# Miniprotein binders against Putative pumilio homolog 16 (APUM16), part 2

Target 1, 332 residues: Putative pumilio homolog 16 (APUM16), of Arabidopsis thaliana (Mouse-ear cress) (q9fie9)
Amino acid sequence: MANNNSFSMSTMFNTIQEILNEEPLTVPSPPSRGGYSLFHIRKAEMDIQRIFNFMTGSEDLKDDISVLDTGTLMWMASLMTSDCDYFMVITTNKNGSKTLQKLMGMSDDMDVFFFEAIMRLFIHVMTDKYASYVTIQGMRVFQQDKRELMYDQILRYACFLAGDQYGCIALNEIITDLDDPYYRDQLLDIVANNALLLSNDAYGNFVVQHVLKLRDSRCTRNIADKLCGYCVELSFKKYGSYIVERLLEAGDVPMATVVLDLLACKTEMLIRLARSEYGNFVVCKALELTNEILTADLFYGLVNRLMPYRHLLHRSPRSKIATILDSMSVPN

## First folded at step 12 (miniprotein; from r23 with F63W)

Design r27
Fold by ESMFold2, fold request of step 14:
Structure r27 (fold): chain B 332 residues (1-332), chain A 85 residues (1-85)
Amino acid sequence: as target 1 above (332 residues)
Amino acid sequence: SPEEILKRAQELIDKARELMEEARKLLEQGDTEKALELLREAYDLLYEAWELAYELGDPELIWEAFELMMEVMQLLDEAEKLRKE
């Protein structure tokens, strides 16, 4: 039986919803009704407070870490990963995240504690601005077998992370660093297969834009294929217009795909696009980029459709297209 | 070199900040069309800087550029709303 046959977006949504609905992670506050003489703290709770203060200190902790013996560091790793609240309070702090990253990779035995904590809390870690860099660091310094398990989780949650404010940046960092073709190709395929949905997302569009900049020819063609037939619709939209511009810049085949999409719509729609708030920038870029000998058929295709209506472009703030049309040679 | 890439990314961010400030003034004056043009130019500069920051592997620079790109998107929303009214 295939191990991932039951995986679906609906199952992913329910799992993520359960995680997000959990109560916030907190460290207990002192009792309000007690004075200092009644404020009783277990030794373990006092030790955690010391670790919190050490890990989250604003000073450079590199020298402090270097003076601690391996046994002390191992004890610290064990204690701060012993409870998910402890781990998350440390890693969601900017200094705590940076300090933890310096501890990672020092010892394979210590890394087991960090790895297990990351995997236990994967979604919480990956959707935090600072904690996500702990995962990124683990993928750089952990043993290969641990890194492979982490990539499996990234693949599992890729679409959810792409739609998250912090997750999209972390995902892009992972995509940038990823050299293993087995995981890299799978991750890029997930982005490409979901390109239309991601391109319309407030954060997912940044993942699509980033992978297009990587200039991976297979991924770029897959994205262009998936968006074929939607370029006009996207070009009317704030985020979608940037995706179409990225496709125009991504190579000859994606550029041709976009321009042919523009030429396939009715002339009335093309003129409406050329006059629109965001679409005018797309049409202008298409004209600029196709104005070369090798793309002359695409360029004059656009010019022939736009020239009869240049008066509608000439009399508006969108005069850049009209300027381009006025400066061009006569079509053959 | 990495230092040349960092310098270029910082120059792009500085120019984008100038364009964004000019665009904010234009929005206050109701000149939404010119503001949109400046905001599109600012985004293009920030996108270049953002991708250079990934090339450097510089998280602080990645987040600086990204947060500015998000500010541009908010200003684009404001400009769009004012234009429709």
Scores: ipSAE 0.771, ipTM 0.916, lowest interface PAE 1.0, mean pLDDT 83
Fold by ESMFold2, look of step 13:
Structure r27 (fold): chain B 332 residues (1-332), chain A 85 residues (1-85)
Amino acid sequence: as target 1 above (332 residues)
Amino acid sequence: SPEEILKRAQELIDKARELMEEARKLLEQGDTEKALELLREAYDLLYEAWELAYELGDPELIWEAFELMMEVMQLLDEAEKLRKE
C-alpha cells in the first residue's frame, strides 16, 4: 500500500548519493513538513532542506511564488543549482520540476543558474521524465543565446535521446515547440536521415511517427525517400508496420511510395506479407486508402496481385483484406 | 475548441482501455488473432489521443497515452509469442 511518510534530509542525501554512486536506489517517500527534526543539521544542510521542501511540496502550497522577493528567489536559485545532486533531486521530482518551471523566465540573472545546471547535466536531465520538462521550459523562456546553445546540444544528442524511453518524449516536445527554422530544419533532417534506424527502435519509432504527424512536406518526403525500398521489410515488424502505416497516412506522395514498394516485390512475397501478423494490417490500410478515383491505379495494382489468392487470404490470417476483395468480385 | 480536443482525447483513451481489457481476456483464451486485431485498433486510438495531447501541450495526457501505447506493444509481443506456438 502507498504510505505518506515524513521525508527526511538523510533520505534526500541517500537518494542523491545513489544517483552519484550508481548504487541501487531505495524508493523514497515524499517529504512531509512538520514531522522532520532539524535541530542537529548544519546550517547549509538546513537551508537546502527548506528549499527541497518548498520545491517538492504540494503544488497548491507553491501557487503564489510572486509573493517571494527577488533576493530570496535569487538565493534559492543559487543554492539549488550549487551542487548537481541538489539540482537533480529537485528536477527529477514531479512537483520540483513544475515549481522550477514557474521560476524560470522570471529573471535573466536567475536563469543563468538554471541554464548552467541544465547544460552541466544535459543527458541526465533529458533522459528523466520530469527533469526534461525543465530543459523544455528553458527553451521557451531563456535568452536567445542560451536557447541556441541548448538547441546545439539537442542536435548533437538527438539520436541518443530518440532511443531513450524518456528522451523520445522530451525530443518530441521540443520538435513540437520548434519555431526557429534553422534548428527546426536541422533537427528534422537528423530524424529523417536516421529514419530506418529509428523506425526499428523501441522508442525511436515514436519520434518518426510524431514527425510524420507534423505534416512538414520536406521532412515527410525525406523520410519516405530514406525508407523507400524498405517498406516490405518494415511491414513484417511490430514497430516498422506502424511507420509504414504513418507513411500511408502522411500524404499522396508518401502513400504512393509505400504502395509502389509493395507492388515492386514478387507476388509470393506480397501474399506472405498480406498473411503475416503485422503486414496484413499494412496491406489492408493501403487498399483502404487507395480505394478512390484519384488513386485507382495503385488500388487496382494491389487488387490484381491479391485477387488470385483471395480464398487463401480468407483462411489465414483472418483480415479485412478478403472482405475488400470480395466487394470487388460483385458487379457493382 | 481546446476543451473539445481534450474531451475527444479522453474518449479515445477510454475506448482504447476497453479494447485492451478485451484483448487480455482473448489472450487468456488463446484467441491471439482476434486479440491482435483489438490491440492494433487500441494503438490507433491511443496514437490519435497522443498526438491530440501534443496539440494541447498537456504533458500528463501525453504520458498517459504513451504509457498505454507501450503497454499495447507489450501485449502485441505476448500475442505474437502465443501465435507462433
Scores: ipSAE 0.756, ipTM 0.912, lowest interface PAE 1.0, mean pLDDT 84
Fold by ESMFold2, fold request of step 14:
Structure r27 (fold): chain B 332 residues (1-332), chain A 85 residues (1-85)
Amino acid sequence: as target 1 above (332 residues)
Amino acid sequence: SPEEILKRAQELIDKARELMEEARKLLEQGDTEKALELLREAYDLLYEAWELAYELGDPELIWEAFELMMEVMQLLDEAEKLRKE
């Protein structure tokens, strides 16, 4: 952002690569610890590189964190959040992210530093594989007023995050953990209202698939309503076909919505769908799921449209549609 | 239990990896229809594992399953291109 001009990420990255390639210091380590420990760092001699080594170090440092006094931890929090580059270099490291998550929630005063850094860098944090889990942890352990401000940011950027390879996973984690019905319903509504756009996106489709798996009846109904009239179009597509399959599996109402959408198209289009690379899987699943006594009208609606073209369905693509239709035919 | 869920998710991932390797060989042989079938099956296994990983709250497992699902999507792209040729 505008405030991260004090130290560039590229300069910090080069410095850290140099440190990562150095041999350990020759000063004796503490008896119970390997490497460089903050227990032995004098405040006047400290720099960010030593804090980086501590934060990104091995699992053994997790135990050392719990024994450090509040003043030392507060100083560390202040320094590592004092510059955008420091914070991002630590949090984009796998161990750095995990160590920071352990520090979060230990002190409300310390959490102010983490919260402000996260909010200043929100998009950068949320679009990184490891740093995004720092935000997720904050939503679990921060004071309620901070969590509410974070949810406001999530709502604001939800569609952008859904379209990002790392953001979509982080967004799904937030959706899974979100207990507050006010924010949960708003977030689910954003996903549902944008379901068609997201269903066609390389990463957004995973958000739609995840929320359908959560079995929130209102959200599932809203998604089905928004995709009504588009199920055939989606079923021709790589990502869209999985969305339609998820709808078929999501409950009786979304299943009926999909099947009625399939039945509403011209027979020529339905046969093209049934023979297509991705659509054949959708039609097959629709037949399998509707082959029950309470959905017999939907099942036979499909069968009656497909049966006259059984010969074409036997050729290609390779699917079980023809087998299902053959089991329904009467012997002569 | 969490241990049972983790074991199930790992088994699904292992099976999906096997199906993906078989699909790669079929693509080299030009049998794109069989490859598509295996890739759709692999995706279904990975999707189940991925959702189990969310249930566990296990980020590393979530990402393992997700990255494999993305790899399946790449293989589906390859199969689609070969089919059109």
Scores: ipSAE 0.765, ipTM 0.913, lowest interface PAE 1.0, mean pLDDT 83
Fold by ESMFold2, look of step 12:
Structure r27 (fold): chain B 332 residues (1-332), chain A 85 residues (1-85)
Amino acid sequence: as target 1 above (332 residues)
Amino acid sequence: SPEEILKRAQELIDKARELMEEARKLLEQGDTEKALELLREAYDLLYEAWELAYELGDPELIWEAFELMMEVMQLLDEAEKLRKE
């Protein structure tokens, strides 16, 4: 099937921007004016305030939750999810998030309230430092049918989340915890197929680095394939240089792919890379990791290209490249 | 084993913080090349700690390591700017 990542990315980002620009739902007005006393309305406000104080208060709320009867817990779940503002105030609070996580999984009926609130506010929840952990907890404890719907949303918004300062961490947690091979493989494939775009992103690069650490052979191979031909370009960049280093560390095949990519460029460019602010670290790591019997051809390929320019490499203070080359030119 | 992983991650973070403090002093003194070396080393330690934190499932540790890595990135930007001067 045709790969339309660029088209899909553009459509997805437009949709996400519309969601983020939409104002939250407002608190609905009280029912009929003739049916409600002022004391009844004020009492309901006091009940919400009590729930806020309870949910956001003590770090040691686990024991308090355990002593509450199921009717009280169900009432709390219904009320705090009845309004988008209530839910977001609770879940974006550090203690509120932790307390809600303890409530999740206690009752399938309560979990329906939490699930519906999360799905309605999915992007807002996933791009918050604390609220995102409510979603992560739901993916651990909710019934399978709810978890599958949540995975579908993660797959849909994966690249957007990867580019968000909070979303990238939440996405990495989900990648780590995913136990369903069908969804895990699809998510890893999305990251790999977009590896070049993500590797150039201030937050997306952390997702690529994380998946490379997982040591999934298929994902690592796919990332290496997508970055082949770009390793020199990436190595000049602050974030890109780390991606190339992670590939060098990921295994013999990704290492060979990187080193062959380095050797494929003109010697002038390789020397410029070796002298550059970030590229020198990549070249040094390539030399260190290939300096073994099984990779000797790659090692000497690099040494042969670099050795004639050793005098230029000494101008880089504390550069290990020059030191490595010097150790080879003194045989005793 | 989880206790060993936590101890290792904390040691890596502590060492990275020391390297970052030393790098800040070097940047103030204009020794940007040494600062860059320390910052790259600090990042590598933090990256290892960060991945250990995921293995532990410890959100506080994940965020501590990540925020420090982002701080290293800011210091790298400062070092790059000073070198070009």
Scores: ipSAE 0.756, ipTM 0.909, lowest interface PAE 1.0, mean pLDDT 84

## First folded at step 13 (miniprotein; from r27 with L36M)

Design r32
Fold by OpenDDE base, fold request of step 14:
Structure r32 (fold): chain B 332 residues (1-332), chain A 85 residues (1-85)
Amino acid sequence: as target 1 above (332 residues)
Amino acid sequence: SPEEILKRAQELIDKARELMEEARKLLEQGDTEKAMELLREAYDLLYEAWELAYELGDPELIWEAFELMMEVMQLLDEAEKLRKE
């Protein structure tokens, strides 16, 4: 009667969850220099718990990754990617993610295991604070064929990722780090084509803001074109007001687009905007940025529309808009 | 240099934290207009730091700036609530 103590993955998962929910163990004083080199763990003695401890251990213990033989590393990679739940526990851990990133690119054969795991769990990995960096690292160090397949997934899920609290940051990092202009331009086109949707989203707005800062002239123009006629509406909103300010800062064409929208709206709407909680900052920024020789027509267009109503803008004792308008009033 | 970028980003974050703390005190005093002005200024500083963090490729700095921008958004929501009451 062989008691196959099949250590059930569920029992390990529960034990790992208990360890993850335990308060950060007071880092015991670094054990003296004779720390158990994980390198002496025979391949046959490495269990799932030892791999977890190695992967999630502090960086100071990991200077030793360079001393692991390729066969041991390959076996570890195979084992940690053999189960999706186990891989997710490692990759969502801060230290686990960092360790995976160090292991990636060491061997094309090893990268197959990591790539396959990432692709199986793509949305789960990309919508996690730490696991998303495993994908980002893969986009840097994997073979081109693997990167292309990952780009196809990013393109497919770009709008979904842009609306996620972690995915939006990961997407911005990918857009920034992209070395392939073809894939970069496609991502920029997706952001531009969905600019109105993303500008109204709690997380998508950060993607639009970041993309505008990249100063891609084609993308910036496309965003301005998509937001044309909506700048006034956006300027009333918490997130939308920042998008409109970023458009004002993005160059002469997007600035003109914003100002023309402000000038095209009804006077009552413009005054309401200038007195609104967020819109006052947008109108102030528009006046400040257009107060130059090259944009004087835009500036005077705004001033002339606002000037008759300056008395309504003084209701806030510190209205920067009112101060600008008063400075333009020729002393009679 | 990367060190200069990091230094600049940290200076921006430190200044933003000061403005956020002043804004909290102003909200407690009922000066929602001035609090909101400081929060908008803090956000602009954090946004600059956030873009510098992407240029540097520092994930910890990206997340610090992002989390602080989200905190500014929460404080703005509090300011909006106090203005309607």
Scores: ipSAE 0.830, ipTM 0.942, lowest interface PAE 0.7, mean pLDDT 87
Fold by ESMFold2, fold request of step 14:
Structure r32 (fold): chain B 332 residues (1-332), chain A 85 residues (1-85)
Amino acid sequence: as target 1 above (332 residues)
Amino acid sequence: SPEEILKRAQELIDKARELMEEARKLLEQGDTEKAMELLREAYDLLYEAWELAYELGDPELIWEAFELMMEVMQLLDEAEKLRKE
């Protein structure tokens, strides 16, 4: 069994928050200049408290960061990143995250401190609502060698991040911002290769939906291929039904893949789907999107399977499937 | 333009909020099928706004749209439960 001697993060966080939530201490009068050592000890403690207040203060009320000299900024960067708890308390604060993002990219030497802290705490940073934007900013402004190492970490943890409520949003921002096709294509391939697992996840489905909206034809085709044979199963599910709808909307080939997959199941299953909580929306969208001259074979494939059973589809006064089918009935 | 994209995203979110409020009233009345239709429409509007927010790189808008999409998911759960009763 693993040894669970780790220090409690909740206790540590509460202690730090109590310190940060206290009213700022008034700096006491410094001792005479002959007391340098005493002043330096107290000054260091006051300086970290002052840095916390500066970093986490309201963005609208802050003094201009650009008036601080480079030496002061470098010292602040080294101190903020010197302790994992300092870094996390600052970056998980909304204003702290925004302020740190403003400091990033100002100096390559200063960025080394930020990069090292992010990499040390990668999972913690990427699964936090505000801290994850510090990593996103680093991907935008750091030197190429640092960005490449960060992309490697993103690739390594992509599926884990996609399943996290904050990680999925951050991952989507990284996918949107990726400016290196080598890393972008690898990340998109990971999403596509895991599309079934992600499509069934409460947060991973948002990554698949975002990637489909990017309209990268290769990635969309790969997702459609991986989900082929599963579209009926997915369409019964709350999250899966949206993925199938996104595929229907993603272009002619993904749409055809979905509709052919629907038509491949037995008629009784298709009727169950059309009557189901979420599947009815998928079938309706498939009918709406295929109802044009170039996709008439797909449209009438669906209609021919559904029309003999249209009486089972009038379970609601506002059933859209039944309305579509009824509008096509013309007495001979 | 960024201003045009922001305006459109906000209009989509406003419309989605209206549909969600109407859906809540329908759920109280037991009209779960109409409520689910409005919720699916609201989700589609929010999904479009959410993607526009990514295009803008606007974290506040991304999170507003996302949180509303998650709220739609909760309302769909409520509708599903009521429908089976």
Scores: ipSAE 0.754, ipTM 0.909, lowest interface PAE 1.0, mean pLDDT 83
Fold by OpenDDE base, fold request of step 14:
Structure r32 (fold): chain B 332 residues (1-332), chain A 85 residues (1-85)
Amino acid sequence: as target 1 above (332 residues)
Amino acid sequence: SPEEILKRAQELIDKARELMEEARKLLEQGDTEKAMELLREAYDLLYEAWELAYELGDPELIWEAFELMMEVMQLLDEAEKLRKE
């Protein structure tokens, strides 16, 4: 009874994942029977392992891609993209991702294989640290028709990607690198329309912060409009406080929106904010940035509301707010 | 120049790492207020470096700055816990 240890593609995949994760290969105990059965490593298994080693090898392999003929590269691309699990193992590897990015744009025929694989695995690729850069590279080098289809997927999943640890960075890079104003404006509109949701998210807040730094006047205004009435609430929160600071820095209209929200709240709430763990920095930043001739009305609005309660702010020995207020009080 | 931007970004990251290390020591000492101040400053430096990394188009620098910002957020969570105790 021949124990056909059929090394299935799944066993090779698991072995490759174990190697990639530096988990010690639990080498299954070699079966005790002393016959060196030359495991006829099927030619296909050797080819898969060779491709994996080539794709995940050190960057010194730059010279090796230049030596490969177009037929070999096409065969490799076809083989890599024939199995989704195998493609994911290559794309999620740091070196594998870099090698794929180099192979992309070499020929339109080869790009078909990569495009189809990316589209089948779109969310999985976009929510991985290394694989997301394969998509980003595709957005640069693929034909227009393929890029449009990829943009449609990005638009569809933009809020989901913004809330992902890796997807948020990939989305920011795409927004920054976008040459097409039509798709860029749609992404900015999605971020703006969901600004309150994203500003309260552990990862989405980085997308809002980045978009505010791009200084798109329409998008910045739309974000300010969406966050109007919520700036005080956001300022109490760890991530939200940074959003409000970025709004203060984003221009006169966003700055005015924040300060007007601070001025519209109850005095007890404003003092609570100014004494809070994160809100103290926001109130301090608002005072610092409004202490200019053009925004003097906003500055004095804040000062006048805070000044009667300055004694409550001094209980923190390093209150920058108290220092600002004391500098405005003429020494009697 | 790209080299000047890269240098500036690295200087910001290095300074942020110093502040984070000082903040960790302050947390161990129970000085949560000063630790939070330093962590907030570290975050602002990292944010500037992060935006410079996007300007450069340097993925490694983008991720370094981002991972450090996330580490600052974790240290802030530790500071908040210690303050409530």
Scores: ipSAE 0.831, ipTM 0.942, lowest interface PAE 0.7, mean pLDDT 87
Fold by ESMFold2, look of step 13:
Structure r32 (fold): chain B 332 residues (1-332), chain A 85 residues (1-85)
Amino acid sequence: as target 1 above (332 residues)
Amino acid sequence: SPEEILKRAQELIDKARELMEEARKLLEQGDTEKAMELLREAYDLLYEAWELAYELGDPELIWEAFELMMEVMQLLDEAEKLRKE
């Protein structure tokens, strides 16, 4: 973290070299193609290079952004949002994203440029590690009419974003920050209605797990309802098993739903689940969490089905299922 | 309170890293069942830290915890392959 070199000419040249070495970098197109001359094209390219270097420079040097005149800021906003490549090169840079977030909310007129660029590039922005935070910042600081249009896009693409490595994190951030009950409830309903597909997805499962942690009673109930009848199938799977564990932890009703699903299958299947790579963790969690007076019927339902076969459950040297069952056979 | 939440999240991450390293050693020894137990425990710690990071609104911490959870998933894949041997 060098402070003196952060905004020096040497730092600017290193930034330019980094840009040249990234994924296929094309020279940005000028804002208008009509009437181009060689000098006209070169000036626009140099202007965007200067904006890029400023935007991607050290965070500490951006403390002076408030002293730039409004004309300069409007020029920057207009030029960097005038072309998709300009906007994406800036916003996919860690410092570029942070600097743009500082500019957002300063002026409603500037925000129009940022809003239009975000909406034009919505999927590309939301599936990038750094650019997605520009959208998140917009939903915090833009005027309500813009925020409503952005929420509509989030709702439209929610399942796609949930299945993306970067999109799932951004979607969870939006879910956490959403303060409009109308849009929040709709987004949570979309996640719950697609819970089975998302629970089996490498990234979507993290969205389901996040919303279960929010302790929203309506959403939790809806997820449990959609997954009812599928808990055994899910528990055999790497991602699905975590979802079932989260349901067991989510409250008495989701816990009962899961355990009744487990008890509904034949004993042979339950034993197969208890011996499986991932299902053993689910069965163990179910036993641990139901071992209370109010859930005694669920607990003993599981114990009574597993106890005759406890010798088959010793496959793991330290299997907690076998330990629990052995303790039930000890006289008081 | 935010400082306490941050300290808790960092403690959870540190413990999870220890469990993951122990799991890697167990995988080298062929004890895939114990390795998977430690990996599931590490995941639970990381999940708690990850949710605390969302509560803090701390993108760096969110990504650190998430990337570690993805690493746990990769180690679970390794444990599955070793079990089939």
Scores: ipSAE 0.747, ipTM 0.906, lowest interface PAE 1.0, mean pLDDT 83

